# Ledger of designs, part 5: miniprotein binders against 7-carboxy-7-deazaguanine synthase (queE)

Target 1, 235 residues: 7-carboxy-7-deazaguanine synthase (queE), of Hyperthermus butylicus (a2bj90)
Amino acid sequence: MSRSARRKTSALNTVLRVVEVFASIQGEGPFTGTYSVFVRLAGCNLRCPFCDTRYAWSLEAGKPLGVEELVEEIARYEPSLVVITGGEPLLQRHPLNSLVEGLESLGLRVQLETNGILPAPARDEQLWRVYHVVSPKDVPVRVPGAKLHPSWVDYARATGRAWFKFLVANEQHVREVAEYVAKLGIPRSRVYIMPLTPEKLDMKELLELHSRIASLAVKWRLNFSPRLHLLVQLP

## First folded at step 22 (miniprotein; from z2 with K93E)

Design m1
Fold by OpenDDE base, fold request of step 23:
Structure m1 (fold): chain B 235 residues (1-235), chain A 93 residues (1-93)
Amino acid sequence: as target 1 above (235 residues)
Amino acid sequence: SKIYVQIFFEADDPEELKKALEELIKLAKELGAKVEYFIEGNRVWIIIEGLSEEVAEKIAEEALKLAEEYGLEVEVMIMKWKNGKYVWIYKEE
């Protein structure tokens, strides 16, 4: 392999397509309420009709940022957690491992948000060490091509650093989630249900939806994820 | 209004998957559609931004034919912006 090919491969592993970097409160999943820096990566292998981050779907919507520069930018916020999200962050897997290495070298905690379609981290990846919130799009919302990769179940069992966050609108969806996680052997303690929010909810409708889904979480003995950022009007 | 066709293929033979992908990319370009694709092992996700419902339907029909021809697992949808939201106007699972 020529020196030019090695330089092109090394440059590809050190640049991320980033839509936005911002500080806020983690509104969702097991880290709800944590002061966090969000890194929204560009590109997604899905077109979910209910997606709230449609502006991140194209890789072209992101700016190219160096991993080192991005680590320095994140560190200036003094975050309690770094949340890597996007469209689908694992589409940028190689430079994402380099980002995680840089953040961990500073003692920063990292949490990934993923659709779970791509393989879970292997033991030799830097991504193996971080927390993962997997948000499947196969059940109950049935996005085509959204089948959960089975390696996420194995990763969750091996590490205890994965949770599964399902979008639900009603009790039928909660039933389908309960059946699905039982079939896959996912412990209920690792399962969150979260309100599937339509695009045009007022604050009253949003609160009523949260109340209804939280009550279903208790009834079905599942964890509840709010959309806290929407409730408190943060990004 | 924005229209998306999303196609998923899975195959035992990556070469058959690649042929189907190449034919679908060719068709989409001939129709003036934007194509994005993502390959992971024996799976591919193809996203085509269509110009019209007619173009989207032709792409979806061709994706199903290519899946039959090459012996692929296939999932297809057409999604359209309507009344301030995206809606599925076609879905095959």
Scores: ipSAE 0.854, ipTM 0.939, lowest interface PAE 0.6, mean pLDDT 93
Fold by ESMFold2, fold request of step 23:
Structure m1 (fold): chain B 235 residues (1-235), chain A 93 residues (1-93)
Amino acid sequence: as target 1 above (235 residues)
Amino acid sequence: SKIYVQIFFEADDPEELKKALEELIKLAKELGAKVEYFIEGNRVWIIIEGLSEEVAEKIAEEALKLAEEYGLEVEVMIMKWKNGKYVWIYKEE
């Protein structure tokens, strides 16, 4: 197939359903503290009880945006990192690969946030080359159909570009996560535990929860992720 | 409070999934509920909302019966908004 034919096919798949685009600080995981542009895609195959972004659950929440225009909008922010999140971004896998291609052609670093239910990127996908923070939803609460696809562990080993992040509220949750990652063969160095923040916590309660979970991370020899944006009151 | 029924089906044959999905959609619409679903290979995620508790239980029971009829693996959760957060129960057989 010619380059022209590939471009025509890409144009037919150039639309993403996008809830919002905004600049902020990446508050979670291995890139915590990085000046980032967030691209929140609409649609999720789950309804997680602890979701903070319920407004992105439905595909109807997103507006269709052309990939080329989206790349230009993102570039104007001059981000150090582009975080693609949602809902579940991999529900829009094909146009997402086009977005990644455009962003990487400008030298922009990309991170995907995913629930890991759909397969990890194949070697021939643009998504193969970006960073991934995978948040499995089958521990400690098992949402129907939330089983982590086994290809994510293979992908992490092959590329070194995936990390696994878990919301926890207490030591029992941490124990369950530790057992889960050990069973799947996920090394501790790739695992983050992060405070499960109940609705309507005041700042004192939020700090106390961070302290408790951080102490558990040290005790269990796991990485700790803050929810930094909540602590510094950024979106 | 808002109620969701979340249903996951998996089978060796995608045609069985489609048949079960179609029957669930028909029941949910007959009962006045709204349905959203996602299909990937031999897996389907079904989200049903706009329900009373009674309707949610009826849909969950039907999902379990359809899974037996079509030989599907199934997982079902009913999720309700209560006191500023979601609470949930699993439906199993």
Scores: ipSAE 0.723, ipTM 0.878, lowest interface PAE 1.2, mean pLDDT 90
Fold by ESMFold2, last read:
Structure m1 (fold): chain B 235 residues (1-235), chain A 93 residues (1-93)
Amino acid sequence: as target 1 above (235 residues)
Amino acid sequence: SKIYVQIFFEADDPEELKKALEELIKLAKELGAKVEYFIEGNRVWIIIEGLSEEVAEKIAEEALKLAEEYGLEVEVMIMKWKNGKYVWIYKEE
């Protein structure tokens, strides 16, 4: 087969289960404020009590989409960043690497959001070259089986392309996060604390919580992540 | 009434892991529950739903027994929808 036919045949054999694709602003972590296209993949290996995307938990929630079709859809938005999230996107690792290849071939910047339970990308994976925001779920509120795979710390150290983000509600949580990252050797410059928002806060309460957590970030010399999309009422 | 049982197993021997998983799946289905699971190496995450609190506790107890029988590390959590959020009502390791 020709080079074009070989690529097309590969894309036809690669399918992702996708819950939704939409444009918005990245509201969390190091890329906060960036015009982004979000690709929410179905399936998660956890059921976290505090999850705000519970509709993506089951693999059944996703519709099968071909990778080439998905790349074309994403490109039409002309994003500054493509955010791959979910559930847990690494449950679909193989077709995800194909998606990343397609997006990179168009010069699109890609960020993955992951709970970090499955191993970090290997050097020969397309995922090796993209940005990762890792949100461990074993601290401060521990979810069973949510231990961060140690390869993520090694990956962050080797590449500089991973950051670690933690939901916190109070100073005790921040203390636990600080102890955890110190134990794992994660430098403070790679750590974000973010407000653990209860369902249905009004705007005043939401701002107050942001202010308290931001103050704690300064006190503990950690990076602060807002939940900007909640503050500006975007998806 | 929405309840989830989350079970994590880890083993040195993946054959023992698979045996315990198969027994849990069989029990959960016999009790009318829906099961999803994900395997990576010597680790498995098992999620069970569509059950009463009483049935959830039975499944959690069986997971602990299977872990003892097959020499597995185990973590179990039951969470329930209460007052507009999920809360943990059971947590064992």
Scores: ipSAE 0.707, ipTM 0.875, lowest interface PAE 1.3, mean pLDDT 90
Fold by OpenDDE base, fold request of step 23:
Structure m1 (fold): chain B 235 residues (1-235), chain A 93 residues (1-93)
Amino acid sequence: as target 1 above (235 residues)
Amino acid sequence: SKIYVQIFFEADDPEELKKALEELIKLAKELGAKVEYFIEGNRVWIIIEGLSEEVAEKIAEEALKLAEEYGLEVEVMIMKWKNGKYVWIYKEE
């Protein structure tokens, strides 16, 4: 490989396509209530009908940001957690590993949000060290090409740093999730169900939906994830 | 209304996967569609936008034919914006 090719590969590992960076409260999953900086990466390998972040679907929707600049921007917020989200963050896997290295060097905790379609982190990746919330898109609403990569189950067992968050609208969806996690051997303690929120719910309807899904979580002995940011009107 | 075709291919032979991908990209470009694709090992996700329903159906049909020709696993959907949401108007799994 020529010296020019090595310089191009090194430069590719130091730039992310970023849609937005903002501070808020983590509204979802095991870190609900945590003061967090969100880094929303551009690009997704899916077009889910129910996606709430459609503006992040194209890689072109992001701006190129250097990893070092992004680490400095994140650090200024003094976050209790850095949440890497997007479309699908693992589409930018190489520079994402460099970002994680930079953030961890400052003692910052990192949580990834992923659709679980791409392989889980390998032991030699910086991503191996962080927390992961996997949101499968193959159950209960089956999106084409959204099959969960089996390595996420292995990663969860090996590290204890993964959780699985499923979007549900009713008891049938909760049943399908329970059957799915049993078949894959995912521990129930690592499973969250979260309200699948239709577009244009008012606050009353949103609260009623949360109440119904939370009651189903108790009935089915699963963890409940709110959409806390929607309930408290934060980003 | 905005229309998407999403195609997933999986193959044992990555070269057969690439041939099918190249043919589908060519067709989509000839039809004036915008194409994004993502390859991970022997799997590919193809997203095509900027289509009519007729063009979307033609692309979906061609994706199924290419899967048969090259011996690929295939999943296809057509998604349309209708009444303030996206809905599947076609799905093959």
Scores: ipSAE 0.863, ipTM 0.942, lowest interface PAE 0.6, mean pLDDT 93
Fold by OpenDDE base, last read:
Structure m1 (fold): chain B 235 residues (1-235), chain A 93 residues (1-93)
Amino acid sequence: as target 1 above (235 residues)
Amino acid sequence: SKIYVQIFFEADDPEELKKALEELIKLAKELGAKVEYFIEGNRVWIIIEGLSEEVAEKIAEEALKLAEEYGLEVEVMIMKWKNGKYVWIYKEE
């Protein structure tokens, strides 16, 4: 392999395609209420009909940003957490490991949001050290090609740094999630159910949906994730 | 209206997967569709933004034929923007 090919591969490992960087409150999962900087990466290997971040689907929707510059930008917000989300962040796995290394060197906590289709981090990756919220797309609404990679269950058991967040609209969806996690051997303590929000809910309808899904979480002995950012009108 | 075809292939042999991917990319380009694809080992996700339902159906039909020809696992959907949301108009799993 020529020196030119190695230089091109090294330069590719230091640039991310980023849609947006913003500060807000983490509205979802185990870190709900945390002051966070969100890094939304471009590109997704799925086209979920219920996706709320459709503008991040294309790799072309993101601008190329250097990892070092992005670390400096994030650090200026003094975040309690860095949330890496997207489309699918693990499509940019190599430069994402470099980003995590930079953020961890500053003592920043990192949480990844992933669809769980790509392999979980290996022990030699910087991504092994961070927190992961896996949001499967094969249950309860089955998206083609969205089968959870089995390594995420192994990663969750080995590290205790993964949680599974499922979008649900009704009790049938909660049943299907409960059966799915039992079949895969996912500990119930690591499972969150979250309201599947249709487009154009008003605040009353949104609260009623939250109340229904929270009651189902208690009934089915699962954790509940709000859509807190929607409830408090933050990004 | 936006129309997406999403195709997933899985194979034991990555070279058979690659042949099917190349044929599908060729067809999609000939039909004027935008193609994105993601390869992870012996798995591929193909996203095609189609021009029409007819183009989307032709792409989906060809994806199924290629899967049969090359002995691939296949999942296919056609998703269309309708009444302010995306809906599946075709799905095979």
Scores: ipSAE 0.863, ipTM 0.942, lowest interface PAE 0.6, mean pLDDT 93

Design m1
Fold by OpenDDE base, last read:
Structure m1 (fold): chain B 235 residues (1-235), chain A 93 residues (1-93)
Amino acid sequence: as target 1 above (235 residues)
Amino acid sequence: SKIYVQIFFEADDPEELKKALEELIKLAKELGAKVEYFIEGNRVWIIIEGLSEEVAEKIAEEALKLAEEYGLEVEVMIMKWKNGKYVWIYKEE
């Protein structure tokens, strides 16, 4: 391989398309309440009708940022957790491994949010070491092409560093989740149900929805994820 | 109103997948649609921003024909902006 090809491959492995970087409280999943820096990556292989981050769907919506510069930017916030999210972060897998390596070198904890469609991290990837919150879009919301990659179940069993966060609107959705995770052999302790929030809810409607889904979580013996950031009016 | 066609293909042979992808990209360009696609092994996600429902339907119909022709697994949807949200107007699973 020519020196030019190595430089192109090195440059491709050190640049991320980033929509935004901001500090907030992690509002969702097992790390709810954690002071976090959010890195929202650009690009998604899905068009979910209920997506609240539609502005991240195109790779063109992101700015190219160097991994080193991004690590320095994140570190200035002194985060208790770095949350890598976006459209689908694993579309930028190679430079994302470099980002994780940089963040871990500073002793920062990293949590990835993924749709679970792309393969789970391999043992030789830096991504293998971090926490993952997989948010399937096949069950119960049935987005076409959103089938959960089976390697995420294997990764969860091997590492104990994966959780599954399902979007639910009603008891039928909670039933479908319970049946699905039982079929896949996912431990219930790793399963979260989270309110599927329609657009234009007021705070009263949002609280009522949270209460209803939380009660279903107890009834069905599943963990509940709030959308805490929406409840406390944070990003 | 913004309209998306999303197509998923899966095949045992990645070369048959590429042929179907190339034909669908050609059709989408001929119809003036914006195309994005993502390939991972023997799977592809194709996202087409259509100009009209008619264009979206033609793309979805062609995706199903290409899947039959090339022996692909296929999932298709058409999503439309309506009354301040996206809604599915077509799904094949």
Scores: ipSAE 0.853, ipTM 0.939, lowest interface PAE 0.6, mean pLDDT 93
Fold by ESMFold2, last read:
Structure m1 (fold): chain B 235 residues (1-235), chain A 93 residues (1-93)
Amino acid sequence: as target 1 above (235 residues)
Amino acid sequence: SKIYVQIFFEADDPEELKKALEELIKLAKELGAKVEYFIEGNRVWIIIEGLSEEVAEKIAEEALKLAEEYGLEVEVMIMKWKNGKYVWIYKEE
């Protein structure tokens, strides 16, 4: 077992396939409005009809980038939040844990966006310590194989660092979400409903949809998530 | 791509999943289709693209037959790019 062999193994485990890195405002969920750097990882285990980031579906869409190099690039933006998203970031779990370690060593706050199909972080993972916004694709619009892994509910309960976000278009969807989260034991304080925006809405239609879903959030005593970046026309 | 076939298999025995996956990969290669797949424990997600609608339906039916043969839970969806969005044209379990 040579020093060279150990170094090569480590280097292979510290590379991420990255589609894009950019600064913007977190437009969704509990950190809405926060100046953020987004790191979009390639690859997804789903093909959702309503996906707005289809360009990240294939692993081939990403370029290999070293974790240390990526940490340095992110730090130059001086973000208030680092949002790791994708595709599905947990498909690159091992190097993702390395990225999280690097970002935390600089005191940067990290949020992961995930479809929740793969298990929640274990206690010995660096991902255990960061925030997670879980967007199940099992309800109201079901995608094959999109069952939420039950460990996410346990993780949220144990740590208080996970929230659950659902795209909804109408009250029937909200009812389905409410029944789903009740069945799984997810407290409503951890649940966000967010407008399911069809492609190509004008601003008036976008505002009307936001108003309607926000009113439903109040009626059903759930948290509301805007899609703020769409309202303010940021990426 | 204009058409995607999404197949999900789950079983108690990962070897049965592997056999079904290998047969679908073989079929996809014979048809010139692009396949990506992801395995986690006793679950697999299979994405197949670059197919006509007729061939996509045949692959979906083969996935259902393999699930029966190997005792797998299965979900299948075909979606197609239509009028500026993806729509489901087939869903079965």
Scores: ipSAE 0.703, ipTM 0.870, lowest interface PAE 1.3, mean pLDDT 89
Fold by ESMFold2, fold request of step 23:
Structure m1 (fold): chain B 235 residues (1-235), chain A 93 residues (1-93)
Amino acid sequence: as target 1 above (235 residues)
Amino acid sequence: SKIYVQIFFEADDPEELKKALEELIKLAKELGAKVEYFIEGNRVWIIIEGLSEEVAEKIAEEALKLAEEYGLEVEVMIMKWKNGKYVWIYKEE
């Protein structure tokens, strides 16, 4: 067997630890409103107190699924966007690059959601070519070891394919985000602020929080991200 | 309630990082705790659970001691499930 064929066969045997695959609407960030398939990978290097996907924290929460099988499952949904999320997807970087290769070979658009702690993609990675929404966890509330890797700013500048999204509850948080992004040289056009939603808000409170954070986004000249899936009660 | 000890180490020397990590894993296993860790370059994230608050604090303080011993940058936090959410109950550097 040729070296090319052996390499293709090896990539097809790569597995990912997957918690769930489902169709929904992307509710956050620059692709809000897009019909999407979500692939939630197991494992996270953080335990954020405000995490709403705690069931994906442990690698043990995921079941092994071959990359080829996963690509075929995703394709059957005919998504406009494939959202790879988790836990922290970059903990499974090697098989994740294989998944991205398979999805791109079918012409599927891919977006990664990451906490930005691990380095941004290198030019020779399949992940280099996809979109990234980076949610740093060192501001406004710092989580241990959550320092944003500086390569993400360089990646965003070089490619135009990364945006930075921050959970905020009030204007003090927005001020802290604004200072942080200015210090790092992240242009405001790449920055989203999004409501930090407690698990137990009723719909009226949820809408009021959205309104307040959206008003702050306008005041501070930042992009606003809803949590649209919560507003329309989708997963 | 569930308790998590979160430890982050960073070192210029990967061998010092590895030694500290090995000692923490050994301690956590001796205490019957569940441990996950993730290594990237000169950095490691260590998650320990299945402990009482008292034992979690002992592990957190040992992490600080190891960081001083091996010359590591360190961040340690403990969070505990209280009243429908996780809250910090310990934070040291």
Scores: ipSAE 0.702, ipTM 0.874, lowest interface PAE 1.4, mean pLDDT 90
Fold by ESMFold2, look of step 22:
Structure m1 (fold): chain B 235 residues (1-235), chain A 93 residues (1-93)
Amino acid sequence: as target 1 above (235 residues)
Amino acid sequence: SKIYVQIFFEADDPEELKKALEELIKLAKELGAKVEYFIEGNRVWIIIEGLSEEVAEKIAEEALKLAEEYGLEVEVMIMKWKNGKYVWIYKEE
């Protein structure tokens, strides 16, 4: 408890630019189905054509919130998981580490979503113990400047706390992902392929796309991630 | 319609990177653009918005010129909002 008090004091000295805080179900990756509170941080170092959260691109999209206030707001939801996402959350790395400290002092489980361009956590960062879902944007569709930082593979190996998730639309994309992860030495057990959903799909088309990508995951011996929140129409 | 110019520079020497970044920011602001940038070590991501397609192409060409002048690795993209999605209308590396 005294350690918790010290950590909360440190967390109270920083501010995050936050777009939104809301409760929903984690619809993607290894924690699919978990009751979660999402914290969407403002700012992104990329402008991906296929981004579905474009409203979080600019740092100006966020409102300043103190870490203490944010921890209290999150805790009131009684989440099973806190998902920190964005934009790119690692652009606010220093105050993000303070938020993680506050959340962990309350025993809350934390997952970060990142494009993996900035380095993985160092051992002395609070983020070191957080779960990470890394979504590289240099394969299969390469966004300029989106090269995965090599430290993420090392981090995943050292900690077991990172997974890699790739948006794919067809088998050619899956082949490119498979070649990429093999070259980088990323184990298949840490790799998810997920449907790249165009903006104008009806439910039938969405289900058909899920079926096709899931079948490809089986064929290529990769993990499949749904877009579960889209299938069940949650935010 | 909304247009983004995204520029990525990488250098062996961060000083060369900073010089190219400063010149590009100056040009973008002279042309009335909004600019955001992010620096990590020897790398920078520059995002420029609020201009016509023609001016965006001029900025992209200047980025390539600066990369040659300062000996930088460079990647440039222009994307435009068309018919409910973003599409790439220019890409150089």
Scores: ipSAE 0.698, ipTM 0.872, lowest interface PAE 1.3, mean pLDDT 90
Fold by OpenDDE base, last read:
Structure m1 (fold): chain B 235 residues (1-235), chain A 93 residues (1-93)
Amino acid sequence: as target 1 above (235 residues)
Amino acid sequence: SKIYVQIFFEADDPEELKKALEELIKLAKELGAKVEYFIEGNRVWIIIEGLSEEVAEKIAEEALKLAEEYGLEVEVMIMKWKNGKYVWIYKEE
C-alpha cells in the first residue's frame, strides 16, 4: 500500500461533517439537566416523519471540520458533558472514534445519541468507553429499515453505559415499548419513554403531554425523559 | 411539497445487494432524483428525494421487483409533506 493511500485514509478519519456546535442543557435521557456542548453531525440513514432535526438529514448540511479543531472548540465551553448527536452520528464512525479519543484525553465525558440501527461499539473502539442513549425507530412508530441492531442489547449488558429512549404519544405506544423491551431482554431500568411532540405545540399542550406521558411512565414502571430544553426554551 | 422514498435492503450475499443498489441508483438518476445511500455489511439504506408522487411510486415498485429478483429482504416507504407534517403515503414492511 503506497504512502499516498495511507495519507488519504488518515485524512478521512480526521474530518467530521458538522451541522452545529452549541452549549446548552441536556434536555433528554439519563443526563437531563447537565450543562453540555452539543455536536450535531450531518447525515442520516432514515427519514423519520417525526424528526425534529430534519436540517441535519443531508450530509451536505454539515461543514467539514477537523477533529483537532473540533476538540479545541468543544473544550473552550468547559462542558460537564459532550453530547454527540445529529442525523446518525455512527455514519461517521471512524472520525467519530478519533473525536472521542481527543475529548477523553482532556477528561471530558462523552454521550452519544444514536438510532441504534448500526452496530454498537466494539471493544477496540474509543466509542466503547463513552455513554450511549439509543433511540430505536422501529417501535412504537415503525420506520422502515429502523430495526435495532442486537449488539446494543449486548453492549448495554456488558458495559452498563447504554440506555434506550423511546418516543411515545399514548398508552398504546407505551404498551408496545414494554412488550418490545421484554422481548429483547432490555432491562426496564435502562428504558426511558419520552413525549413524541407533534409540530406546533404551545406551552400548555406541551406541559399536558409531558404530564400524561410521565403518568404512563409511573403506571408502566419505566423511566421518564422530559424534553427539558423545550420546557425551558433552550436550544 | 418534498417527497422522500426510503428503501432498505438486506441480503445474505453482499454482491446481490450491490446489484440491486446499482440498478436502483441508475433508475433514480434517469428520473432526475437525488440519491443518498448508506451501506453497512449486508444492509443498505437508500434515500431518494426530488420526486413527484408518480415517480416515487415507480421507484417503490422497482425496489420491490429488485428485491424479488435478487432475493432480498425489503422495506419501502414514501413520505410526503402534507398539512404541516410528514406522512407516509405508502409503506411496505
Scores: ipSAE 0.863, ipTM 0.942, lowest interface PAE 0.6, mean pLDDT 93

